# VH-VL binders against q9nrl2r1430to1533, part 179

Target 1, 104 residues: q9nrl2r1430to1533
Amino acid sequence: GGVHELSAFEQLVVELVRHDDSWPFLKLVSKIQVPDYYDIIKKPIALNIIREKVNKCEYKLASEFIDDIELMFSNCFEYNPRNTSEAKAGTRLQAFFHIQAQKL
Key: E = the ipSAE of ESMFold2; O = the ipSAE of OpenDDE; V2 = 0.75 times the mean of E and O plus 0.25 times the DockQ between their complexes.

## First folded at step 10 (VH-VL)

Design w43 (framework fv_nezutatug)
Fold by ESMFold2-Fast, scan of step 10:
Structure w43 (fold): chain C 104 residues (1-104), chain A 122 residues (1-122), chain B 107 residues (1-107)
Amino acid sequence: as target 1 above (104 residues)
Amino acid sequence: QVQLQESGPGLVKPSQTLSLTCTVSGGSIDSGYSWHWIRQHPGKGLEWIGYIYYSGRTDYNPSLKSLVTISADTSKNQFSLKLSSVTAADTAVYYCARGPYRSDWHYYMDVWGQGTTVTVSS
Amino acid sequence: DIQMTQSPSSVSASVGDRVTITCKASQSISSYVAWYQQKPGKAPEPLIYSASYLYSGVPSRFSGSGSGTDFTLTISSLQPEDFATYYCQQANSFPLTFGQGTKLEIK
């Protein structure tokens, strides 16, 4: 918690959103396009939801922010077979996140 | 409990389309499991063809991708393989199989059909 | 594609023998290998997943080991019903690939 931590969260989310591999994570998965997603994934989350939480100062600790980002990746790997474009994007974006998260 | 059974023609002519169906009993294809086609050439090893998931997502062996379509009919609890432009090299025993629930995305086949023999001959 | 190579292609053994079959991947696949048993005229039956875990109902005389590129299936005390062809399969990347098979024959 603190102003400096909130600024760091905002900067990191912006970098994640701008990353080439963010496309599977920008918004919640569509029930119409992927009808079984919500039967398998019980805690859905996406970068737009995380960004809203950052902007509303809902993260009290860096660990809470990191947990939400990791949940997003965990959901990706749980739903998508690893040789899919979604899973490959998730792997690369997660590696980028781990490097950037060292600053938190 | 879960059982898979292949059905289709035993003899197909060169250049035609091979169509096989897998009927699933004791469980639903409208579920988190992946559903696969594998074949075995006479006296040879196993070759993975592809799979389908309840969402309609498919992935195919790149060596066969332009020739293969896998589809599912949830109302009949069946999934099917179409292999176009067949040649003698497509003569094989064809198996359908179940992969793990999607959260375990390392695909090991835990349930297999009995296999159906397909001969491609003029 | 990841190539899986089994050794030996065939082996003759007697009931009670310890038999080992090896499988080599052309690149690292971590522990993501399965083993199957196939008897003539029958579908493959799963034995082992993720290198070392036995499927339910598989006899404890079967064991698997290895990581990276080198994997082994061991039958500690061969029984008459074990004479079959054995296949390894990598589950690390698409396309899924199998070894060429090892035929276990009675002496």
Scores: ipSAE 0.000, ipTM 0.547, lowest interface PAE 16.3, mean pLDDT 85

Design w44 (framework fv_nezutatug)
Fold by ESMFold2-Fast, scan of step 10:
Structure w44 (fold): chain C 104 residues (1-104), chain A 122 residues (1-122), chain B 107 residues (1-107)
Amino acid sequence: as target 1 above (104 residues)
Amino acid sequence: QVQLQESGPGLVKPSQTLSLTCTVSGGSIDSGYSWHWIRQHPGKGLEWIGRIYYSGRTDYNPSLKSLVTISADTSKNQFSLKLSSVTAADTAVYYCARGPYRSDWHYYMDVWGQGTTVTVSS
Amino acid sequence: DIQMTQSPSSVSASVGDRVTITCKASQSISSYVAWYQQKPGKAPEPLIYSASYLYSGVPSRFSGSGSGTDFTLTISSLQPEDFATYYCQQANSFPLTFGQGTKLEIK
């Protein structure tokens, strides 16, 4: 939880947000556009929520931050069939995240 | 940092229910991971028993489906295995493990407990 | 169920040797295979996921390859700590299944 750790979380979230494959993850899934999402996904999360948690210093450990990012990817793979553009974007963004998370 | 530790009785009598608990530290079971039970019979390979997903969804090995229940207690950061009507064939080392490191729903297990030995004997 | 068959069941080797272990799936699993190392009395340690990606901390002498039904684990220059049993696992579908194991023994 120090200043250096907070800066690292913010930097990583910004890199994820700016990645070409972030589009399925920027905001919570719309109930209007995807009505069954919240029947299937019990712990919804998105990059805007994670970024807010970083800014409020809610992550005490790097593992807590990593857990929320992994939850986001797990939700994607649980909801979206493997051959979808969402799942393919999630696969590539998760690989990028795993490389960047080595810095944490 | 994340660690898993199995606990339960070392000896169970035939026809009874085996109950094992996995305690998770350094991370939450209430995150987007799947939580697995695997066993290893003496001198043999690994057998997947089942998993519970963070959503509460369970999947069991069909060979054990009628006998197995996996549940989670988020307040204790634990998940548990109940195996009913045990026989000598259930004698094994039991492991709990965390997935993923999965890509596109594939099921890898990246953190394992040390295992707990269970003997089924009269 | 997807059956995973390893060969050989055991192999004897010397330090410095190149060792190859193979794993065959009964149906296509794309690249969704993991490899584990298990030493006597210990839990399995993950080595490789998605056929070729090393887990953090795994020495670079370990490598994996393959897709579809045929997969290979290679140790390029065997070290004393590598004598263990190795397992492949298909990660494609439930139930998850493991190969029968390959025991790597001192020659």
Scores: ipSAE 0.013, ipTM 0.689, lowest interface PAE 7.6, mean pLDDT 87

Design w45 (framework fv_nezutatug; at its last look DockQ between E and O 0.58; V2 from the best seeds 0.00; counts 0 for: pae E 3.7 > 2)
Fold by OpenDDE, look of step 11:
Structure w45 (fold): chain C 104 residues (1-104), chain A 122 residues (1-122), chain B 107 residues (1-107)
Amino acid sequence: as target 1 above (104 residues)
Amino acid sequence: QVQLQESGPGLVKPSQTLSLTCTVSGGSIDSGYSWHWIRQHPGKGLEWIGHIYYSGRTDYNPSLKSLVTISADTSKNQFSLKLSSVTAADTAVYYCARGPYRSDWHYYMDVWGQGTTVTVSS
Amino acid sequence: DIQMTQSPSSVSASVGDRVTITCKASQSISSYVAWYQQKPGKAPEPLIYSASYLYSGVPSRFSGSGSGTDFTLTISSLQPEDFATYYCQQANSFPLTFGQGTKLEIK
């Protein structure tokens, strides 16, 4: 708990960001590039936002941190068809996350 | 650790509406999960009823679609099931469950409530 | 709807035995299959997702395999706590559907 959990969250976010399949998730989707995104996704989130929340110690429980990560993936899967590069990247990154999250 | 708990009347008369609520603790329903209702008739297998996504999108079993409504209340961290015009065939243990997307992009149920028995009887 | 035909309906086995349960889908569902364990009076608990991936905390004696239409749950060495009813579930398309279940009983 506490500092240890915060460190674990920080480390996991760093690992997610450094992953080859993180590119769809590094920052919020641009409304200019994807005009209809925010009509569909009502609770947008990205790794940079999650990192900021970690740095601000906004996650009191591992479950809260995991929930935001899962929301990030869920949004990707909700908006993108299965055959898109974004969805495929998300699938691989989520698999990686699930393995790492078991250590939390 | 996320926990789910079903609640509602254990006895419903025929032709009435069955109403159940699932209370979620240890996590928010306003997150990237789907929230499912499943039932099990006595001595039978499991039947998927439907689910609600955090965006409010619902999908129902076509066999029950016209009779089923699933809704969510984020302020209470609850989601509910309404099944109208019940008959004896609706007697079952009703489970709520959480369904995160896994790596394969599909719906599984990883956390279940303990279940609540609903009997339809006059 | 996709039908999941589970077999056998029941099986008697002894501690230490290797047990195999099969599930056959009415059409190809890729690897989108989960397995659940249910003990009397309890809710189902997840064992496997995506045909072969174990949930965290599930003993390694459990394994899943298969793709397309034929899937298998295997317990390599049965333990006393493994006697229960097991269900397969397809996650390929709505409505989600379950197998009929396999009751694993002590011989």
Scores: ipSAE 0.272, ipTM 0.812, lowest interface PAE 2.5, mean pLDDT 92
Fold by ESMFold2-Fast, scan of step 10:
Structure w45 (fold): chain C 104 residues (1-104), chain A 122 residues (1-122), chain B 107 residues (1-107)
Amino acid sequence: as target 1 above (104 residues)
Amino acid sequence: QVQLQESGPGLVKPSQTLSLTCTVSGGSIDSGYSWHWIRQHPGKGLEWIGHIYYSGRTDYNPSLKSLVTISADTSKNQFSLKLSSVTAADTAVYYCARGPYRSDWHYYMDVWGQGTTVTVSS
Amino acid sequence: DIQMTQSPSSVSASVGDRVTITCKASQSISSYVAWYQQKPGKAPEPLIYSASYLYSGVPSRFSGSGSGTDFTLTISSLQPEDFATYYCQQANSFPLTFGQGTKLEIK
């Protein structure tokens, strides 16, 4: 139910943040450091924003939470070429997420 | 829950363009998933046609890429397939499906439409 | 293209039987295989991803195993609702490719 889902979302976000491959996803990409990012990525998101949405009870369904996590990975793969450290971290973290998401 | 529904003509004449639309409900095509077209020929297995990402990027089966266009209309929450110069070999059930975006290990389809039958005949 | 070959093409079995279906890839695909169940007139339904992980709601009698080129779907104790066609799919590279299907029939 709702209570179990909120606890599960928070637990999963904490596990993602603690993962070694979370570094590209912790905060929004800097416009100063990566000026073309926001020309390419139209729906930016990061783990800190997702965690805030969990804490504000903005996810009514597990599917909405999963969609935001998948958007985060999609942005990573859209911007970063396959063989970059970012794309490799994203691939591994997405694999971890999909295994953990089975608990939702 | 997310649901997909195919629509389009049941019969198409040879040499014409087949146009199919997939309507998505319960979720947004703009949400970061990729959206796929798959077909199944009578009495045969499944053939992947291509996909479109929320960003508008497309990938097509190389055997079909000169004949296929996949597009999205985010205002209607729909994505569409156009297959040009059809022949009897294009007779199939056509499915739309949802899958993870550009993952090296996640090209699985987790939600499917019910399918729409297309017959190519004069 | 990676070719996926299923064995057998059909199998006849009784309720309560253990059924095994195999799938062979023409080149190594690590663990990137999915399994689908299709009943007549219906869309395929996902059963398994990444060789061995069950989708939510799939009965525990279904299991998958394998890596590299050889993969197996097992139904430990066949139920009446399990009579269907089963497909494997490689998820390693484009174009995505499916096995030809294995039809599971009542003996």
Scores: ipSAE 0.016, ipTM 0.676, lowest interface PAE 7.3, mean pLDDT 86
Fold by ESMFold2, look of step 11:
Structure w45 (fold): chain C 104 residues (1-104), chain A 122 residues (1-122), chain B 107 residues (1-107)
Amino acid sequence: as target 1 above (104 residues)
Amino acid sequence: QVQLQESGPGLVKPSQTLSLTCTVSGGSIDSGYSWHWIRQHPGKGLEWIGHIYYSGRTDYNPSLKSLVTISADTSKNQFSLKLSSVTAADTAVYYCARGPYRSDWHYYMDVWGQGTTVTVSS
Amino acid sequence: DIQMTQSPSSVSASVGDRVTITCKASQSISSYVAWYQQKPGKAPEPLIYSASYLYSGVPSRFSGSGSGTDFTLTISSLQPEDFATYYCQQANSFPLTFGQGTKLEIK
């Protein structure tokens, strides 16, 4: 998209990063700290990578940006059972994202 | 804009295998979304059949588990339903749908296909 | 399996009326309910997820509420395009299950 969409993507990513429940999503999961993660998650992604893609204008459509954010949450829910702190944070951050994404 | 379209035969004979495909356009099935089959019987409610995720994970309605297979072909951007040993009870409108992947909880279908009518009859 | 029971099965109403449809789960499902609108000959369309969040493009006259076992969909002022069948769906656990539907008809 347009200049308006790029500004909206940037604003949304900033809001996600600043949210209290962003802590599982800020950077890619470390293979050293979580050795089996990349055996299970085949398309890793995190907020820092999404922010870089926004900065590089790699998202041409709002749907592309939304798909990366949804993939980020889906990875969390695939790796982490529903009662973990990570999955609960993901659920809350995703709900916040869905409200904010209505602006797109 | 993501769109889903069901295709397959409208008439299937009893004891045969029902085979349907869902073609996805405007998006990729190789994504963070889960891809579902739902059916609606004449004069009855909606019944969830199952889903597939890009990793190959599937979950099926236990009432159909031994009879149903859901698979995906990422090169064609399609996913399919096979239901074996059909009877008249399998007559329904079949929908494909998508929603964000959740593992085993809070699935909501945000995009639906138009539906395809399947009749099981001699 | 979690049963979802909708009430009423049918509603006869006029344009401008306030309409409430209820859905009761056979066990607690937290807030994991979606609502769909289905017009004759068409696929269901999403209205609400997580009990109370409207999908983009859904008019603000639609609202949802509830948690636990009891959920409601409200149309604050009925419009001609709202005559349809409405379904609730629980999303707490597999298999996903739907209510039997509520047909909203013009009086």
Scores: ipSAE 0.322, ipTM 0.835, lowest interface PAE 3.7, mean pLDDT 90
ESMFold2 (binder alone), look of step 11: mean pLDDT 91; pTM 0.948

Design w46 (framework fv_nezutatug)
Fold by ESMFold2-Fast, scan of step 10:
Structure w46 (fold): chain C 104 residues (1-104), chain A 122 residues (1-122), chain B 107 residues (1-107)
Amino acid sequence: as target 1 above (104 residues)
Amino acid sequence: QVQLQESGPGLVKPSQTLSLTCTVSGGSIDSGYSWHWIRQHPGKGLEWIGSIYYSGRTYYNPSLKSLVTISADTSKNQFSLKLSSVTAADTAVYYCARGPYRSDWHYYMDVWGQGTTVTVSS
Amino acid sequence: DIQMTQSPSSVSASVGDRVTITCKASQSISSYVAWYQQKPGKAPEPLIYSASYLYSGVPSRFSGSGSGTDFTLTISSLQPEDFATYYCQQANSFPLTFGQGTKLEIK
C-alpha cells in the first residue's frame, strides 16, 4: 500500500469516469426509474462510490480495488441483456479497464 | 438468483464419449461470466476440467488434453462438456460452476451446481 | 502447474475451538486464493475469495489471511455445522488447482 498505489487507483478511476462509455456507471441506478434493479442486484456499486473509497484509503490491496470495479461490470451484465446500450457500454469500458489495469 | 444444474447419463461404457449439460436459470450464459466444469473422484479432491467464456473462448486442463470439448448453446441457456475415450479413471462427480466476470483476473467460482455422478463401467 | 498443499490433511476439534488450516502454493499467487467448504454429498460452497474477503452470508467466525505462497483459513469459534472438508484454490493462473483438502472432524 501507500501513496504510489493510491495515485494509481485514482488515475485509473479518473480515466474510467472520463471514458465515453462510463455513463451507466457514474452513479447508482435510480429506484424510481428502475424499481426491480435492487431486487436483482444485491451489491450495487458505481464509480462515484469506488472513487470515494480510493480517496478515503479504503483499498489495502490492488485486488480489492479490482474486485469492486469487476463487481460494477458484473452487476451491469447480470441486470442488462447483452444487446442493450448499457451492456455494450459495459463491454467496451471493461476492455479498456483490463488494458489500463495491467499497470497495477 | 442464478442456479446451475447438471444432467447426463449416470453410466458410461469405457471408450465412449461422456456428454454432460449444465442448465442455467436466473441469469444468461450470454452474460460476461465464465462457465466451468470441475470433477471430484471418489474420496479425492477437486479437479478443474476447463472453462468457456462469454467470448466463446475455451480453456482446458492440459492433463486432459484433446479429450475435452466445452461448448455453449445460448438459445437453450446451457453449456456442455464432452469427454472422449473415457476410462474407469473418469468415474467422478461432475460439477458445473460460474466463474467471475471475465476471470482472467480472478478465477473464483461463486455459483455451483449440485453435481451429477458419472460411473464408467462395462 | 501451481501445486496447492494443505496442512493438516485432517484435524479433530471440539465446538468452541479455534481452528486454523494452512495452504501453501508452489509459487507466488499474490492474494488470488479462494476457500470452499464441502459437506458429504454436497457441492462445494464458496467461503472466501482474494485471500480474505468473505462471500455474502458467510459467518464472521470465518476469516482468511496471507499473500504470496502462504495462506490461512481460521474459524474463531467452531460450530457444529462447520464440520466439513475445506479446500483452497489458486485463482492466479490456468490450470486452476485445488489443495488436497482438510477434513475437519468432531473430537
Scores: ipSAE 0.000, ipTM 0.541, lowest interface PAE 17.2, mean pLDDT 85

Design w47 (framework fv_nezutatug; at its last look DockQ between E and O 0.50; V2 from the best seeds 0.00; counts 0 for: pae E 8.4 > 2)
Fold by ESMFold2, look of step 11:
Structure w47 (fold): chain C 104 residues (1-104), chain A 122 residues (1-122), chain B 107 residues (1-107)
Amino acid sequence: as target 1 above (104 residues)
Amino acid sequence: QVQLQESGPGLVKPSQTLSLTCTVSGGSIDSGYSWHWIRQHPGKGLEWIGSIYYSGRTNYNPSLKSLVTISADTSKNQFSLKLSSVTAADTAVYYCARGPYRSDWHYYMDVWGQGTTVTVSS
Amino acid sequence: DIQMTQSPSSVSASVGDRVTITCKASQSISSYVAWYQQKPGKAPEPLIYSASYLYSGVPSRFSGSGSGTDFTLTISSLQPEDFATYYCQQANSFPLTFGQGTKLEIK
């Protein structure tokens, strides 16, 4: 909790956004470009939304923040077959996240 | 700390439907996890029955597919197993389990309930 | 379905021994294997995921290795509390399948 934990969440989100493999996760998937996405993914989330939640102090526990980040990856893997560029980027970014999250 | 607890009947008659419920506490069933039913027959190993994902997607063991329904009730933070037309072969300890967070998508069981014994007998 | 075959079916060993349990998959499953410990009357407990990664709180005497079809669980120095049955589980594809178990008895 507190201001120090919220600063850590913000820094981690910044590191994720800056990572080369963040491109599938920056913003919500377009319903116009990918019409069936929202038929399959019931709890959509993206880095811009997570960052907004950090800025609004909506995370009370580190576990709540971690759960949203993991949900983001789970959505990617559920929608995208393993051989796609999106799934491969998700795998690499998730590995990076796990390293950074050790500091929370 | 996430905890899982099975509930349901200990004795079921042949041809009836076995109905079990898993209550999740310390976490939300509506998170990015998968939720599983596994059973263990007397003197035998573990058998995966099926799973439900937070999205509502299900996967069933083909050996049981037409007999099994797994469902979730987000408002009660529960998921359930129904196994129809049971026989003595369905006598087992039934476990609910959670599939992993932070793994490479693959479903490993990182949290288990304590198990509930179900006997199918006339 | 992917069949997981464990060996040995049972082993009797002394405290301090190194114990090795193997699991063979009927087809390649990359590194998508988990290992569980189950004590009598209790639920299985996770030990290893993705062939070689220990869950938090699992003693460092446990280790896992392998890829493809051949996987190994090793206990480097057996302790009295390690009396249990051990299961491997493939997570490569549905249906998820378990090995038949290896019962480890402490002499």
Scores: ipSAE 0.012, ipTM 0.677, lowest interface PAE 8.4, mean pLDDT 88
Fold by OpenDDE, look of step 11:
Structure w47 (fold): chain C 104 residues (1-104), chain A 122 residues (1-122), chain B 107 residues (1-107)
Amino acid sequence: as target 1 above (104 residues)
Amino acid sequence: QVQLQESGPGLVKPSQTLSLTCTVSGGSIDSGYSWHWIRQHPGKGLEWIGSIYYSGRTNYNPSLKSLVTISADTSKNQFSLKLSSVTAADTAVYYCARGPYRSDWHYYMDVWGQGTTVTVSS
Amino acid sequence: DIQMTQSPSSVSASVGDRVTITCKASQSISSYVAWYQQKPGKAPEPLIYSASYLYSGVPSRFSGSGSGTDFTLTISSLQPEDFATYYCQQANSFPLTFGQGTKLEIK
C-alpha cells in the first residue's frame, strides 16, 4: 500500500479530472446557483476535495477512496434527474471510474 | 476488502417479526452505496426484499405480504431488516448485499454476505 | 413488475463447451442487466453488470450481451469450476427482479 496506493489514487483522480465528463464534479455545488442543493445532499463532496484528501494521505484503504468517489456520483444521481446533462455526464464518468478502479 | 455478515435468530414463530442485521466491515455504510436485502426460499430463485440508501431512503418489494422495514445504524455500521407477521413462506436464506449506484438508481449487487438461514416454524 | 424469463432452466454440458444462457425481460430495460453465479451452499457472486461489463476478477471466458428485452450470458469454453446456477437480474426499475435461474450441470 502506502506509496503505491497514494500514487494510484493520485493518478486516478487526475484521470477523472481530465475526463470530458468531470465538469459537474470538479468542485462543490454552489449554494448560490443551486439554493436547494444542500437541503437534499447532506454529504457533499467533489474531486477537488477528494484530491486534497489524497494529498493529505487521509485514505488508508482503497475502499475509503472508492467510497468517496461513489458518494460523489450518488449525490449527483440523487439530486439530478436522469435526463439532465449532469446525470448523463455522471453516468459516463462513473463507468470510466469503475473500469479504472479495477486496478486498485 | 468490504465484507458483509448477516446475523439474527435462525428460527421465528409464525405471526412474529423476523429481525436480521447486516454488519459491514472494511467500509462505511454512510457512503454512496446502496444496501440490499435479498432472500432465497429453499430450492428457489432469488427475491429482492428491499434497499436502503445512505440518506435513509428505502425501497421495498410490494409483492411481499409481510410488512418490510429496513433501517440503518451508522454508529454500528449496520443495517437491518424486519419482516412482520411472518409465515412459512418467509422461510429462506437471507442475504444482505451492497451495490454501487449505477446510472441513477440502477442497482446491482457487487458484494454479498454469506447468507443466514431463517426458518419460520411453530 | 418486470419479469425476467431465463432459459434454459437447466443445461448439461462438458468441459470445453460453449454455453449460452438467455434472459428475456417482459419490457425494455435498456442495458440494465446483471448476471450472477451461485454455487451450492454459497452466496451469489457477481459476474456481469450493465449487460456486458465484467466485474474485476471474472475470467474473460464469460461475456454478456443484449439490450432492450433479450440478453445472453456466454461461457466460451466451459471450465470445471463453472458448473453452478446462474441468475440474471434487471436493474431498470423497482422492484428489482431476478430470473428464475439456470442450473449448469456436468454432462
Scores: ipSAE 0.170, ipTM 0.776, lowest interface PAE 2.9, mean pLDDT 92
Fold by ESMFold2-Fast, scan of step 10:
Structure w47 (fold): chain C 104 residues (1-104), chain A 122 residues (1-122), chain B 107 residues (1-107)
Amino acid sequence: as target 1 above (104 residues)
Amino acid sequence: QVQLQESGPGLVKPSQTLSLTCTVSGGSIDSGYSWHWIRQHPGKGLEWIGSIYYSGRTNYNPSLKSLVTISADTSKNQFSLKLSSVTAADTAVYYCARGPYRSDWHYYMDVWGQGTTVTVSS
Amino acid sequence: DIQMTQSPSSVSASVGDRVTITCKASQSISSYVAWYQQKPGKAPEPLIYSASYLYSGVPSRFSGSGSGTDFTLTISSLQPEDFATYYCQQANSFPLTFGQGTKLEIK
């Protein structure tokens, strides 16, 4: 179907993916590139996984979708010190998400 | 929609341990949110007690001098506060609340319980 | 610890008035401040996060501004349901700290 036929969750994920600050969140953090990440973060998630869950109709409530997005941001802030480019990107993308999520 | 409900004794004797539980419905405590205890002394402002994250990591207000323990039971979808060696100064309304992030700079409480009144007296 | 100081401690106002409440942090907290409204006998309700963003369902007459150490909550046209106590909270570092509260009373 057309862009206007996308679910509200799919539309929001597409907007997040297109945002300039999405780069830390597009895919799961590589264990090879960041070996200690999975020692600290026990519930890893990324936009590609959230998008797959949307496509498989795994979110029955808006709150479940929002919970996964918030988990993604909380993982970023837990792992990355606040002065890093990752944490700064997360802060800006989170603000964008909160504005868009008001439509849900 | 996520809802939080505090439960525990309304009256505690000095020197004993105050134990409160927060029951979460409509969402899981095993999630990206942090879970907080806040109290409000009669006629006064709000005091943050501490928080817990799904990983089991806790943060406590240093002013409470190691008297605080917060724990989570994911099987019951509950998190709990223990405050040891209570005095009359611990008389307050105790709230549990959800914060959106486990990061030292992004703690906003978006969902609150209704509060439970605790009186410390003999 | 970061101390949050609100001004005024109380204010009397009439319906339709523009009301401003200020909050000062003892250290720079960037924009990491939230505002809450509390009515007698009720839990605090979130109004604003990250200095200026409204929580869902909060009326547009509420607005927040500021950065660094100085923050303001504004109610552009006071309504009867707005008489309450307002609290600011810093989210920059642990321990989380609240202002002492500003009580908004009917004239």
Scores: ipSAE 0.060, ipTM 0.721, lowest interface PAE 6.1, mean pLDDT 87
ESMFold2 (binder alone), look of step 11: mean pLDDT 91; pTM 0.944

Design w48 (framework fv_nezutatug)
Fold by ESMFold2-Fast, scan of step 10:
Structure w48 (fold): chain C 104 residues (1-104), chain A 122 residues (1-122), chain B 107 residues (1-107)
Amino acid sequence: as target 1 above (104 residues)
Amino acid sequence: QVQLQESGPGLVKPSQTLSLTCTVSGGSIDSGYSWSWIRQHPGKGLEWIGSIYYSGRTDYNPSLKSLVTISADTSKNQFSLKLSSVTAADTAVYYCARGPYRSDWHYYMDVWGQGTTVTVSS
Amino acid sequence: DIQMTQSPSSVSASVGDRVTITCKASQSISSYVAWYQQKPGKAPEPLIYSASYLYSGVPSRFSGSGSGTDFTLTISSLQPEDFATYYCQQANSFPLTFGQGTKLEIK
């Protein structure tokens, strides 16, 4: 990644964090609050982890960054039934992400 | 750009196991996406065979469940189909695809391989 | 299993025509329908998901509508590259099932 590419990843993560529907995705799911989550989800990830990876220059290709964001959404849809507030937030945020990702 | 490519034998004898591999480039199978096998019988429509998810979970078409195994090899960025005890009815074009893609909870296949023709004949 | 039935099985049309293809589910599938286009010797390509949402890069002359059991794919002004077989797919439940296809042929 070049400076422009790094800036694009950081900007997109910031836009996702600021989105009203980011609340299920900001941090890893709490084992205390959701005890069965880690029995179901084997590859947990969240926006704070993705942002840290961006800041450490761990994404060399846009596809690697996109893959981690899509993993986050897949975890949401795997764990949360279709009509939950988490799943609805994920659906809207994923659509927003797809529009923004066209710029990468 | 994500690309999928099927490979495997074009001719299989009845009662044997059909083995096909899908090689993924431009993206990782160990991502949040699902990966599927679909086939198309000569002159017929499309039939979903099964899917493998990033979690390793698989879903199979109930009509084929006892005969189908789908597996993934993340080190090679490949996923594969094994269909046991094949008959002439298994003659088809076999596609691998990315999906079901869970955008807005609608399951669809967004990237497809070119397809590979399999003939079951003695 | 949910059966998807397409009508017509084939249609002959001319460039510039408005073409309508229908798809009927054997039970309610809400809006969980995708449409694919397949040209001879090629893999299917996605056109529409969630009954009405255009997949990225699909021309605006394509539109989808419907809910419940009855769904429609419309091409508002047929172009030469649109001659193909079209498939609907229900995305409501497993196993995923496809219609038998509608072949769009040059008149």
Scores: ipSAE 0.007, ipTM 0.656, lowest interface PAE 8.8, mean pLDDT 86

